# Designs tried in a protein design chat: VHH binders against q08ba6. Part 5

Target 1, 224 residues: q08ba6
Amino acid sequence: ESEYEERRDAEARRVKSGIKQASIFTLEECARIEAKIDEVVAKADKGLYREHTVDRAPLRNKYFFGEGYTYGAQLEKRGPGQERLYSKGEVDDIPDWVHELVIDRLVTHGVIPEGFVNSAVINDYQPGGCIVSHVDPIHIFERPIVSVSFFSDSALCFGCKFLFKPIRVSEPVLHLPVRRGSVTVLSGYAADDITHCIRPQDIKERRAVIILRKTRADAPRLDS

## First folded at step 1 (VHH)

Design p202 (framework vhh_6qgx_2)
Fold by ESMFold2-Fast, scan of step 1:
Structure p202 (fold): chain B 224 residues (1-224), chain A 125 residues (1-125)
Amino acid sequence: as target 1 above (224 residues)
Amino acid sequence: QVQLVESGGGLVQAGGSLRLSCAASGRTFSSYAMAWFRRAPGKEREFVAAISWSGGSTFYTDSVKGRFTISRDHAKNTVSLQMNSLRPEDTAVYYCAADTYTVEYSYTPSEYDYWGQGTRVTVSA
């Protein structure tokens, strides 16, 4: 038990070494950004975005801006390395408000350099929503991976084995609380060498996250 | 529970130095981040500096960058703020804060679970 707990603690510390978290958004700024997310949802519901900007799944809608990529039919079946960027112009541009209210704030606080972000994804979860264990595609995205959480508190789990069919979740190596308005930055071991997931039980209220990334210059694209 | 106790404040002339220390006590439960905030007379509390739980990441407000250095000693469960080239506008009560939730830092006072009593720093012209 002691040996097991020591190894588990060492692994958790290794994961944490690749994670930075910061709270740089005020309650008023969070409310303003959340209102803009609601505008994105409303626009999508009216069918006003490009085909590949909106990806709908049970209890989770995803909105791709700047760059988008395929999830594939079953992410766990496809495995690492099979994701492809859509052809340029297939998704809507990153909204001005994302630059002004989110990206510029991260740059001002030294989280990312100016001009880093060319991909922004909004994941909007209903209660019970989830995402299976995965690694953000290494062949598509540079590190760090930056996310900003909105609407409610939740958690990221690292090292859990989480699958949809049937839904199974193992004990995570690290259960990382994620507060409304927090910025989470993943690099190193946390980004590349361990899977992460969002468990259904960790989405008790509506939650959204804005994921900000830079695509690799050599990232593969769909040929279409 | 975590209790924070600051020390090292005092009166110093402009251009001088002070080292503030914050000792954390209580159960063996590591804080994820520790920070220093200050409150000048008649003003609200503002962020000064923060250090991650690992001590590998440090963050500073622009007005103190290059002059202040934050450090952490895990064995003693302390965080220190070395303040060099002090200016009259650095005069404030300095507070140590700990957050068991944040891995790196927070600039928002309401995110911190534990606070010290404060230590007074007065910088004369």
Scores: ipSAE 0.000, ipTM 0.231, lowest interface PAE 12.6, mean pLDDT 81

Design p203 (framework vhh_etentamig_d1)
Fold by ESMFold2-Fast, scan of step 1:
Structure p203 (fold): chain B 224 residues (1-224), chain A 121 residues (1-121)
Amino acid sequence: as target 1 above (224 residues)
Amino acid sequence: EVQLLESGGGLVQPGGSLRLSCAASGFTFSSYAMSWVRQAPGKGPEWVSGISGSGGSTYYADSVKGRFTISRDNSKNTLYLQMNSLRAEDTAVYYCAKDHTYEVTYYFDYRGQGTLVTVSS
C-alpha cells in the first residue's frame, strides 16, 4: 500500500509542477470585482446579452465574453476534441471592467503578456454546483489557462473520476486549495495530461471564477 | 432566446409511470443533442439520459437503463422521457437540457424550471 501512496505522491508532484498560484487581489479588490460579477448576472437576467453569451444550468451560470464555445452538435459526435467556437461576433465583448480590474492586474504582475486574453468566461456556482472532470480543450485554447476565484474559498481537484446517480467523485491525485482572490495558472502536465474538476462538496457557498484564455488561430468554428 | 419548458411531473406510487415532456424554442431543435438531468433534494445534479439530434442514438445512466426511454419529435420541437417502474430514489426535479458545453463533461444548459417527480408510498 506504501507503493501505491508513493506513486500517488509522485504524480501529485508532477501535477504541481504545472501549477502556479498567486495572491494578487486584496479583499477590497475582490469585493469590487464581485460587485461587477453581480452586475453581469443582473444584466443577463434582464435578457440584455447576446444568446450565446449566457449559458444557464440549475447550480451554474456561465457567461462567455470575447469568444464562446460549445459542442453544439449531434450527441454521436460529442467527446474530447469535438468542441467548436461560435462564429465571430456571437458573444458579447469582454467588459471594460474585466480589462481594468483583472487582466491589467495580471499583466502588471507578470502572469500573462499584454494582449494574451481574447476569451473570458465567468462561471457562477451555487452551493453544491460542480465542474465534472475535464481537460480544457487543447484544440481551442493556448496554454497557460488562467483563473481567478471569487466569493468563497474552494478547491480544484486533479485526477478524479465522476460517477453519476447521484454525483460521486473518486479520491483526487491532487486536492488544490483555491482561496477567494487567488490566481491559478495551469500549464504542462496539469493542463494537458490530467483531468481537473470542482467537486460538489468543495462549493459550500456561492463561488465564481473568471477564466482567462487565448484561443488558437486555427480553432474550429461552428456555422452560425 | 433559448427556452425549455418541462412538464409531466407529479406524485406517483412506487412501480408507477410518468411521461415527461420538454417544449423547446429559440434554436434549431433537430441540430442539437438533448438530455434529461435530475437533481434530488440535497444532492448534486445527475445526468439521466441523452439523445442525438436525429434521434438515432440514445444513452442512459445505469440506474435508469431498461426503465426509462428518451425520445424526441423534431416536428414538434419536443423531447420526452417515459419513466416506468419508478422507485423512491427517482424522486427529483427533472430538467430538460441542451448539451452544448464541453469544458465540463456531462454538464448541460438547462433553460427550464424543471418538473418535480415525487415517488412515495
Scores: ipSAE 0.000, ipTM 0.137, lowest interface PAE 15.9, mean pLDDT 82

Design p204 (framework vhh_gocatamig_d2)
Fold by ESMFold2-Fast, scan of step 1:
Structure p204 (fold): chain B 224 residues (1-224), chain A 122 residues (1-122)
Amino acid sequence: as target 1 above (224 residues)
Amino acid sequence: EVQLVESGGGLVQPGGSLTLSCAASGFTFSSYALAWYRQAPGKKRELVAGITSGGSTVYMDSVKGRFTISRDNAKNSVYLQMNSLRAEDTAVYYCAAEITYTWSGTYEYDYWGQGTLVTVSS
């Protein structure tokens, strides 16, 4: 239906207004950063990080630096709005190479102000890995949300619903290609007012993303 | 109810072989990725091998060429064939499945089996 198409097109334009993308990393810089991600993986596999720095799932490993968040071990307390930061010192500091090779480049290109980032997360996906539709926790993180993609091309989808038997993802409002080495910046409607996901079919090869964020001063922490 | 039940662990001498099996129930097995993790005493749980619904595989560096993960969708089972076993492979081995609900905004969560002990010693 034309009316349905008009509404979805209008929403897609609203989502796009909150997205900026840039290509500031060369192929050589990507390879250098990817080697550093492999060093993080190797160090984690040797058990050399703090417990809450490394979060493992079957096809996605997540590495928290600076700040990390969770619901704790209680599955019944998980869900949107229930996220809490770990106590200070529970995750490893942001590695120097992240500052030198990634954050400083973003600051120099005017993507973020100096001193903005205090949380860096590396998500390392194997083929078929995914993230269910979500909004980066508004009560934990300031905007913008900045990500830099490595190893392979993928896509970020907005406005999806996940279905079962088999796993299906509904047609997104916006399907956003994300290339190796691209910077994606989310603010406004794209960050706050629509869910985003990574679909299993959009991770055809190993992919990693470095997500760079600032925690709110009033963000809730786990009690202890 | 999602259940994962591991079997096939035991005592084996260095250089020997074992096959671990994981029987799954409570979900559409063919649609999900499965993995084997292990945890040695005093160590963190680590990914050993993973297999996607399409059959693509991933392996930890120290087991590449020695271990093979496979799946049988008709039997709702995932397997880990372990060859050329070393003392460092001694651990409890866990089967894991990644589950996604039908709802936008619902979190992913992992299901784990109870584990099966593999001891490599002479």
Scores: ipSAE 0.000, ipTM 0.129, lowest interface PAE 17.6, mean pLDDT 81

Design p205 (framework vhh_6fv0_2)
Fold by ESMFold2-Fast, scan of step 1:
Structure p205 (fold): chain B 224 residues (1-224), chain A 121 residues (1-121)
Amino acid sequence: as target 1 above (224 residues)
Amino acid sequence: QVQLQESGGGLVQPGGSLRLSCAASGFTFSDYYMYWVRQAPEKGLEWVSTISSSGSTIYYKDSVKGRFTVSRDNAKNTLYLQMNSLKPEDAAQYYCARDWTTVTTYEFDYRGQGTQVTVSS
């Protein structure tokens, strides 16, 4: 059992080597950004966005800007590695406020180079919302993967395995606290070689995250 | 096969009460967080309440706090929503849901037809 624990500890260190976190945004800046997220929600509720900009589920709404992608329902074949970008113009452009209040701050802090981001996703979670274990599609997105958390504190878990009948969620290799206003940057092992998830128990209050990424120039698109 | 069967909806006047039930089968109910969600005509799905697998952790949508109470009976594989002081804004199709799927970015799994709640004179 100690050999098992040694392997887990070694993997946790490998995961940690691919993670950087920073506290860039003040409480006042968080409140301003959160108000802008509420404006996005209000605009979506009025039906003012393009078809593939808004993806609704009962405990999360997802808002795609710049680029959007499919994860199964519209594909000839489904599953990991089969994700495709939507055709250009299928989602709304990245809002000016995302550039001004979020992306520019990350650039000035040295988190990402100028011009890196062409995809922004806002995930808005209700308490108990989750994302199952996954790897951000390597064939779609360059590294690093950058996220900024708003509204409440949460956690990101790495290396959870989900099994069914009955549901079994293994203990995470790494449980990473993610505070309101923090920036989390995933690269290397943490982005590519281990799954991550958000567990329902880690969303105790409304939470939103803005995920900022660069699509690969060679990323596959739907043939239509 | 996962099955969720909602019941207990109906027509009630403003200020009235209803108790919704969700009978679960095809999975180990006591292993899952469970949820109540609702959808009014021509609106998106709206989260209402969360209850942990043991029942010890409970959350509510702000507009229903103090009026709705979620509970579960793990021995009977049943989830409940007690709704008091019902308002016209609570009129919707109500669904129970669990927090599980293998599909990335998919937030939860629900399979029932739901139960309709109508609040009007």
Scores: ipSAE 0.000, ipTM 0.144, lowest interface PAE 16.5, mean pLDDT 82

Design p206 (framework vhh_8emy_2)
Fold by ESMFold2-Fast, scan of step 1:
Structure p206 (fold): chain B 224 residues (1-224), chain A 122 residues (1-122)
Amino acid sequence: as target 1 above (224 residues)
Amino acid sequence: QVQLQESGGGLVQPGSSLRLSCAASGFTFSSYAMHWVRQAPGKGPEWVSSISSSGGSTNYATSVKGRFSISRDNPSKTLYLQMNSLRPEDSAVYYCAKDSVEMATIYYFDYRGQGTQVTVSS
């Protein structure tokens, strides 16, 4: 063992201690939820959502429900920790099907307490889509951070750095397989003390993820 | 889908000027703040400048303040960066970015365009 290998292995163990995964959705339940995600996409493509509900990128679309946030109105400071929630009503409400088909199942299986979720984000990826290394904002969201994956298998990577021209991602501290229908729960070190990302090579087919979170009562909000 | 196309980079000598352009489509340009971000080899991405949706407010990184000027033309859906008194340390690939409703920082780094290369060298 080298000193570098010892540190890397120790950090990987710390990351793993903050991760829980479960497989609670049947193939039939996944198909039903996926059909509802397609309805969200169709409605967004018709321009029927509030502007801040839909965020488009080249190979990734995001759909924000319940609560949304931005840096845009805060030009004095930029960077992590400067995120602010939009004013109430700026994004569409969490759809009933998210409560019925996703949140209630997580509560029944003991993943989250009843009434925990007030923010739901759907990320819809085309092949080669990605999300760069980040930490879900600690000043905005309580822990745990819960996500459920749909359409295809993928992976989360922890401790990576992104490089551009072309997009390349450094060797992760931890590569975590994420299967279609799996629930991933992030707490502790995995949520707060290391970045996570989705690498382009880990989106081989269309994939969507529903991210379920609770905003802090004291989270900063834009003036209205 | 959001499409952003940067142009205007090139090889220039120290003290020169360049104007970068970014043509935007796939979203309501006039409703979003816009940003310029750069990345030099061996360094992480660096925020350069931001402009409000109306163009009424601008902000700049300390390293470029007084030399660079950000502007926008909402009717043509174009973002600009006027770069004056260029220095070797300004050499980087420059990317424009739409402000994200999730996080501006995350969105900068999720942009998959090639950007526009600026090289300041004799």
Scores: ipSAE 0.000, ipTM 0.225, lowest interface PAE 14.0, mean pLDDT 82

Design p207 (framework vhh_gefurulimab)
Fold by ESMFold2-Fast, scan of step 1:
Structure p207 (fold): chain B 224 residues (1-224), chain A 122 residues (1-122)
Amino acid sequence: as target 1 above (224 residues)
Amino acid sequence: EVQLVESGGGLVKPGGSLRLSCAASGFTFSDYAAAWFRQAPGKEREFVSAIYSGGSTTYADSVKGRFTISRDNAKNSLYLQMNSLRAEDTAVYYCAADLYVDTAMEYEYDYWGQGTLVTVSS
């Protein structure tokens, strides 16, 4: 009823208060960055990256630079809250082009302070690809969480529940369109107090996102 | 309270130029992202150009190289300089301001003006 709708609307406003979006990249800059993403894919396909730099799934490849993480070393104790950084040197360094074409532009536009980013992840989705509802690990990453979208338009959904066999996704609290070239910044409630996901139906064409984060100084690491 | 008032619309011949202005009251443009949208008769509203905190700009492909967005913080005004106008540019032009901006998401803009009509006709 109206009480339920009022409660959902209040939560949606609370989520939205933790989100900032901007478009700071020109179409030419997007095309240049996209070409660099294709170079990353080509290098990975040749097997030229470190083992933990490349994480493959059926409709999504993930490329970790600077720092990478996993759900933990022990098979019996994996899941939320068990995330651990890989040992130093286990992933490739952040490419110079990411600093030049992406990070420096975000710093110049006041999105993040200089020296903030030490972790960059490229997620490359094929049509129908998804990421299950999650919260970026609070014990690993400082806020804000910054992402920049490339190739095609998509959407980021908040407050969804995933069901499997087959995949079914509940109605989101907030459906946030994410356009090619847009920057999305998550802090507060949006980053910490609600899950976010990419639904399969929201990846209609190839899409990539560059996620830029700072690891906590006290973040747990796997034994080296 | 925020108010946006557009001006500068009119009748122009193809190939001509026109400058639109948007005057703001109740806020300072330097604190907000601002954009121009347009709506042609019988069509949906479409994005034209945006300017963000720090002064970076974006443009729709259809207007890139012909239109220039700018703002003057001392005059608390947003501008759209339109050059090489085409019949297809005929529309009501709207000024919009928002704290959260994505150039492809018209409905995310919190504040809108009433619009100013631009007619490009021979």
Scores: ipSAE 0.000, ipTM 0.108, lowest interface PAE 19.1, mean pLDDT 82

Design p208 (framework vhh_6qgx_2)
Fold by ESMFold2-Fast, scan of step 1:
Formats: structure tokens, sequence, C-alpha cells
Structure p208 (fold): chain B 224 residues (1-224), chain A 123 residues (1-123)
């Protein structure tokens, strides 16, 4: 058991080496961005977005802007690296407010270079909501992966496995607190070599996250 | 042609040890989490152990934790399960499985499966 603990601690250190966090947004800026997220939700509920902009799941809604993609299960051919971008024009453009209130602030603080972001995803969680362990597809997205958290404090967990009926989640290799308004930047081992998830117990109140990424020029797309 | 081929099963007395191996081919091995599942006589398939694509993360079901060790060899495209302090309750057919990400214990979400190797632990 001691050897297991030693390997686990070593991996936690490798994960942490690929993570940067920053507090860039003021409470007032967070409130302004949160109001804009609520406008997105209201517009989606009225059916005013393109079909592939809105993805609904139990206790979690996802809103794709700029670029969107499907998981392998939604394709006729399944398997690793089977995530595909939707055809161009199938999702709504990144809203101006995302550029003005979020992306430009990250550029000003040196988190990302100007013109880096062409994909923005808003995940909106209800209490008890989750996202199953995954790696942001390496064949679709360049690194770093940048996220900004809103509404409430939560945690990002690394190295978890999910079991369903009922949902049970293993102990993480790393439990990373994520505050309202914090920027989390994933690269290296944390982005590529370990899964990350949001556990149901870590969403005690409504939480949203804006995920900002750049698609690879050669990222595969659906044929039609 | 994707293949997972298990080996190393057999008969062993309680308290003994066995090492199972799984040779993988036909996919990008390092992109896949590898896992061992087992099916005991009269029971459904259950999760035993998993290792991430990088080999850095390992995960075990409670009943084998501390007794079994999963490892992988990236040069040989193999995953191994070292089973120590074996118990009669460990008697099962052991299956090697591959999952694109280290996501779930849910066997229906694994992408590739071997045909299994039989382990029998006598009292």
Amino acid sequence: as target 1 above (224 residues)
Amino acid sequence: QVQLVESGGGLVQAGGSLRLSCAASGFTFDDYAMAWFRRAPGKEREFVAAISGSGGSTFYTDSVKGRFTISRDHAKNTVSLQMNSLRPEDTAVYYCAAEYTFRTYEDSLYDYWGQGTRVTVSA
C-alpha cells in the first residue's frame, strides 16, 4: 500500500505542474458576466440558437460557440479520437460580450495570445450536476485549455472514475479547488495524460464555467 | 484489426500469486486507458483495476486493493496484472479492456475487449 501511495503522490505532483490558476476578475466583473450567461440561457430556452449550439443533459446544459464537437457515441464510427467538429456554421458565433468581458481580459493579463480563441463553451450546472471524467480531445484542441468559473465555488478533480446507477466517483488523484471568478489553465500532464471531471458533490449551488480553446487547423469535421 | 490477447491464467492455491498479461495491437496504445474486468461463475462482469494511458494513474476495486498491481509497458504494448495473496473469491475469467479515456467503471463504455483468461484459486 505504501508503494501505491508513493506513486499516487508522484502523479499528483505531475498533474499540479500542468495547472496554473489566477484571480483576474473582480466581483463586479463576475456579476456582469453571470448576467450575460443568464441571457444565453434565456435565449436558448426560447429556441433562438442553432440546433448544435445547445446540448442538454441531466443537471447540466452546454452552450457551444464558434466551434462545436460531438462525442464518439454520436457518430456512426466509434472509438478513440472519433470526436469530430460540427460542420462550419452549425453553431452560433462567439458572442461579442465573451470577447469584451472575458477573452480580452485574459489577453491583457498574458494568459493567452490575441486571436487564440475560436471556441467558447459555457457549461451551466444545477446542484448535483457533473461531468464525467474526460480529456479535452487532443486531436481537436490545442493547449492550453482555459476555463473561468462563475456563480459559486467548486472543485475540479483529476484521475477519477465514474460508476453509474447510482453515480459513484472514485477518490481523485488531485482535488483542485476552483473559486468563483478564478481562471484555470491546463497544459502538459494535466491536460493530456490524466482525465478531469466535476463530481456531483462538488456542485452544491448553481455553477457555470466558460471554457476557451483553439481548434487545430487539421481537426477532423463531420462530412455533412 | 484491433486485438487484445490475455495470457497467464491458470490454477493456483489460496495465498499464491499469478501474473496476467494482455498484448494490445491495432490502435494507439498510449491514448487508451487499460483495465481488467472479471466474471465469476454465476455472476456479472465486475471492474478489477485500471491504468491511465500515461501509466501514471491506477485504480482498483476495494476487494483487490493492496493485493493486485496493474502496470503497462509502452514499448511492448502490454498491460499486466500482478495478483498476490489470491483468495478463492478471486476465481473468475479475467478480461482485458481498453477505453479511450480514463472515464468510467461502466463496462458497456469500453471500446475493445479481449476474450478472457481463466483463473481458478483452490482452497
Scores: ipSAE 0.000, ipTM 0.228, lowest interface PAE 12.7, mean pLDDT 85

Design p209 (framework vhh_etentamig_d1)
Fold by ESMFold2-Fast, scan of step 1:
Structure p209 (fold): chain B 224 residues (1-224), chain A 122 residues (1-122)
Amino acid sequence: as target 1 above (224 residues)
Amino acid sequence: EVQLLESGGGLVQPGGSLRLSCAASGFTFDDYAMSWVRQAPGKGPEWVSGISWNSGSIYYADSVKGRFTISRDNSKNTLYLQMNSLRAEDTAVYYCAKETTMIVEGYYFDYRGQGTLVTVSS
């Protein structure tokens, strides 16, 4: 083995040490939650949410509840550390069904403490949809970062980088399968010290993920 | 909410010129980089050109460099693509796109408009 290969393997182990996965949702519970996600989509398509609640892209729609964030007003302020929470009240509240069907189940199973979550994001992917390599903003969100997957199986990749001529994704340090109904919990190295992404080839069918997080008390806001 | 409306496409002979426009609404136009992306019949999308929020940084795909010029008018929320010396291989639906941290099918864009068809033929 080369020293390069040994370092890659060591990094993969460090990434894995920060990841926990669990299967706590039954097939019936998944179907109920998926129906509620479809209700969110229908409501958004009717224009019934606040502007900053809905973020549309060609093969992925994102729905912010409780708290939402953005980069500053200018392109040069985009990048790590430049994220700011929207002003209070600029996104819709977390729906009751998210609390009852998702958050309470995670609390009951010991994944998170009661009252942890104040931000919920639903990403709804069409086949071929993706998200570029990133780290969930450390200055905005406490750890762990919790996600629950719905509709279909997919994968989360760690250590990918985006190449810009042509635009493409490099091979990951770790390719992590993510099953329908699975809970993925990111802490430590996996959350803070390596980027993660979803590659287009890993979304073969419609997939949605609910990302549940707690904002830091000192997180910067656009109104502060 | 976010809307991108392309126009200016049409039928043109090889060697001709067209100017595409993209009218943007539903977001603060001058806070975002913008791009042009095209998709030829039977092919995947190809990134064509990009321009920063203040026009300070401009980039082109090698296939169009020296022939196409991207520009923007922030006072009118409009993105432009001036296409000169058009070739049959430039035939495609052209989309304007708001910058994103997302890649779709190997290409970089956040939000894509309805597109405008450019056909280069004799």
Scores: ipSAE 0.000, ipTM 0.149, lowest interface PAE 13.3, mean pLDDT 81

Design p210 (framework vhh_gocatamig_d2)
Fold by ESMFold2-Fast, scan of step 1:
Structure p210 (fold): chain B 224 residues (1-224), chain A 121 residues (1-121)
Amino acid sequence: as target 1 above (224 residues)
Amino acid sequence: EVQLVESGGGLVQPGGSLTLSCAASGFTFSSYALAWYRQAPGKKRELVAGISSGGSTVYMDSVKGRFTISRDNAKNSVYLQMNSLRAEDTAVYYCTADYSFEYTVRGEDYWGQGTLVTVSS
């Protein structure tokens, strides 16, 4: 009955109100999409993508299609709100297979309207990989944020704090299981008013996620 | 105080080899992923190679098969073996225990001083 527990439970309910999950993809469809993700990895490893399509971190590779953005090394000032889209043409187009096997299925199931997606990102995690707590940039992306998970089961955590030296992650406000083939849709409080992360302990085997978003018409871009 | 100290850079001819070393102190080394980044004149800083606490590795496409990252937890050190060096590998090489610059992490607070690698005939 502590005030702390009451506040935490209230926030968890508020987070949950902004989350929808669905199981749309069959095991066979997941395997087919996963084979296509492996083709993306192979093509990237051969250096065949444009410079800003591939963004590497030690235990997670990120592949930007349609639109890409920068949040670190290219910016004079870094941090939330400083993200900028890359100039037009600096990332590869969304592959046809993403439209056919993923986006069209989401449209058919009423998750997103036709023509909504102009940005697709594949995050490919090795075991122990993580992403520190963040909010998908509000000034870049419209809501909802849609993701589809592949290869293995994992979890998305909300409200965590990361401490470094060594890496320590606080107890989440909400721990959300994310199964292979599940669709997760973030809007409202869950997208805008609380951070989310992937904890290292929640990537026990290879996992990938395809994140599908629409950029704002007025989203800031890097100068040429 | 966290410290990362890179060494092993130098001038080498195209096709040559260098081994970079990074000695770490001030944190529980075995619990961290470590990475090598590089920054060439007039270019953005880029990830070259990373290694997890468990020894899993990742490489950028242009160095895969040429570079090998390894770690020695007993010595609190991470290494980058660079073979078949090219002119485009010329850069200052930095080691880091900070595996993310995407969001709120200030990687420069955890960078070493860097070691210069020049590949020239």
Scores: ipSAE 0.000, ipTM 0.162, lowest interface PAE 12.4, mean pLDDT 82

Design p301 (framework vhh_gefurulimab)
Fold by ESMFold2-Fast, scan of step 1:
Structure p301 (fold): chain B 224 residues (1-224), chain A 123 residues (1-123)
Amino acid sequence: as target 1 above (224 residues)
Amino acid sequence: EVQLVESGGGLVKPGGSLRLSCAASGRTFSSYAAAWFRQAPGKEREFVSAISSGGSTTYADSVKGRFTISRDNAKNSLYLQMNSLRAEDTAVYYCAADWYSLGEYTPDEYDYWGQGTLVTVSS
């Protein structure tokens, strides 16, 4: 037993070495960004976005901007390496407000270099919403992976198994608190060598996250 | 993506010992949880043993105290040492690996599988 605990503790330290967090957004800035997320939701509900910009699930909606991709779970042979970017023009461009209120602030604070981001995803969760254990596709996205959390506090779990049908959630190697307005940066071991998930019990109130990434120049695309 | 190849199966008498090996290629094996499953004629695949990426082990009740799972990350290999073999241990033994099972022992959710190696325990 103690050897199991020592191995889990060593793994948790390796995960932590790949994680950086910062609080750069004020409460007022968070409220302003949240109002813009609500505008995205309203526009999507009116059917004004391109087909592949909006991906709906029972307690979570995804909004893809700049670049979008098929998740491996949607393919017959899922698994690592099966993800493909949609053809150019299949998703809406990154909104100006994302550049002005989010990306430019991250650049100013030294989190990412200017011109890094070409993909932005907004995940909007209702209470009890979740995302199964996964690794952001290594063959599609450069590191780091940057996310900014809005509306409410939540947590990311690393090194647990969370799947649907049946719903199963193991004890995580690392339970990382993620506060409203916090920036989380994943690189190295945390991004590449361990899965992460969002558990239903960690979404007690509405939560949204803006995920900012750069696609690899050699990332595979679907023919269109 | 990981490719798995089992070896070491064969015919052994009751009470004998046998060591199975599984060679992994592709992604870094040290990041995977790995397991042994077996399938006897006319039965479904049964969990035998698992080892996490961190080295923690678990065993099915039917093999506890007789079988030992181990890994050698430098050789990208997984092993199953089988002692005190019984006729009911006769089965095709499969190596399995799961990128997503760091510290988790979930046999039904393994994504990568070998082709199997036959173990026959008979006089």
Scores: ipSAE 0.000, ipTM 0.137, lowest interface PAE 15.1, mean pLDDT 81

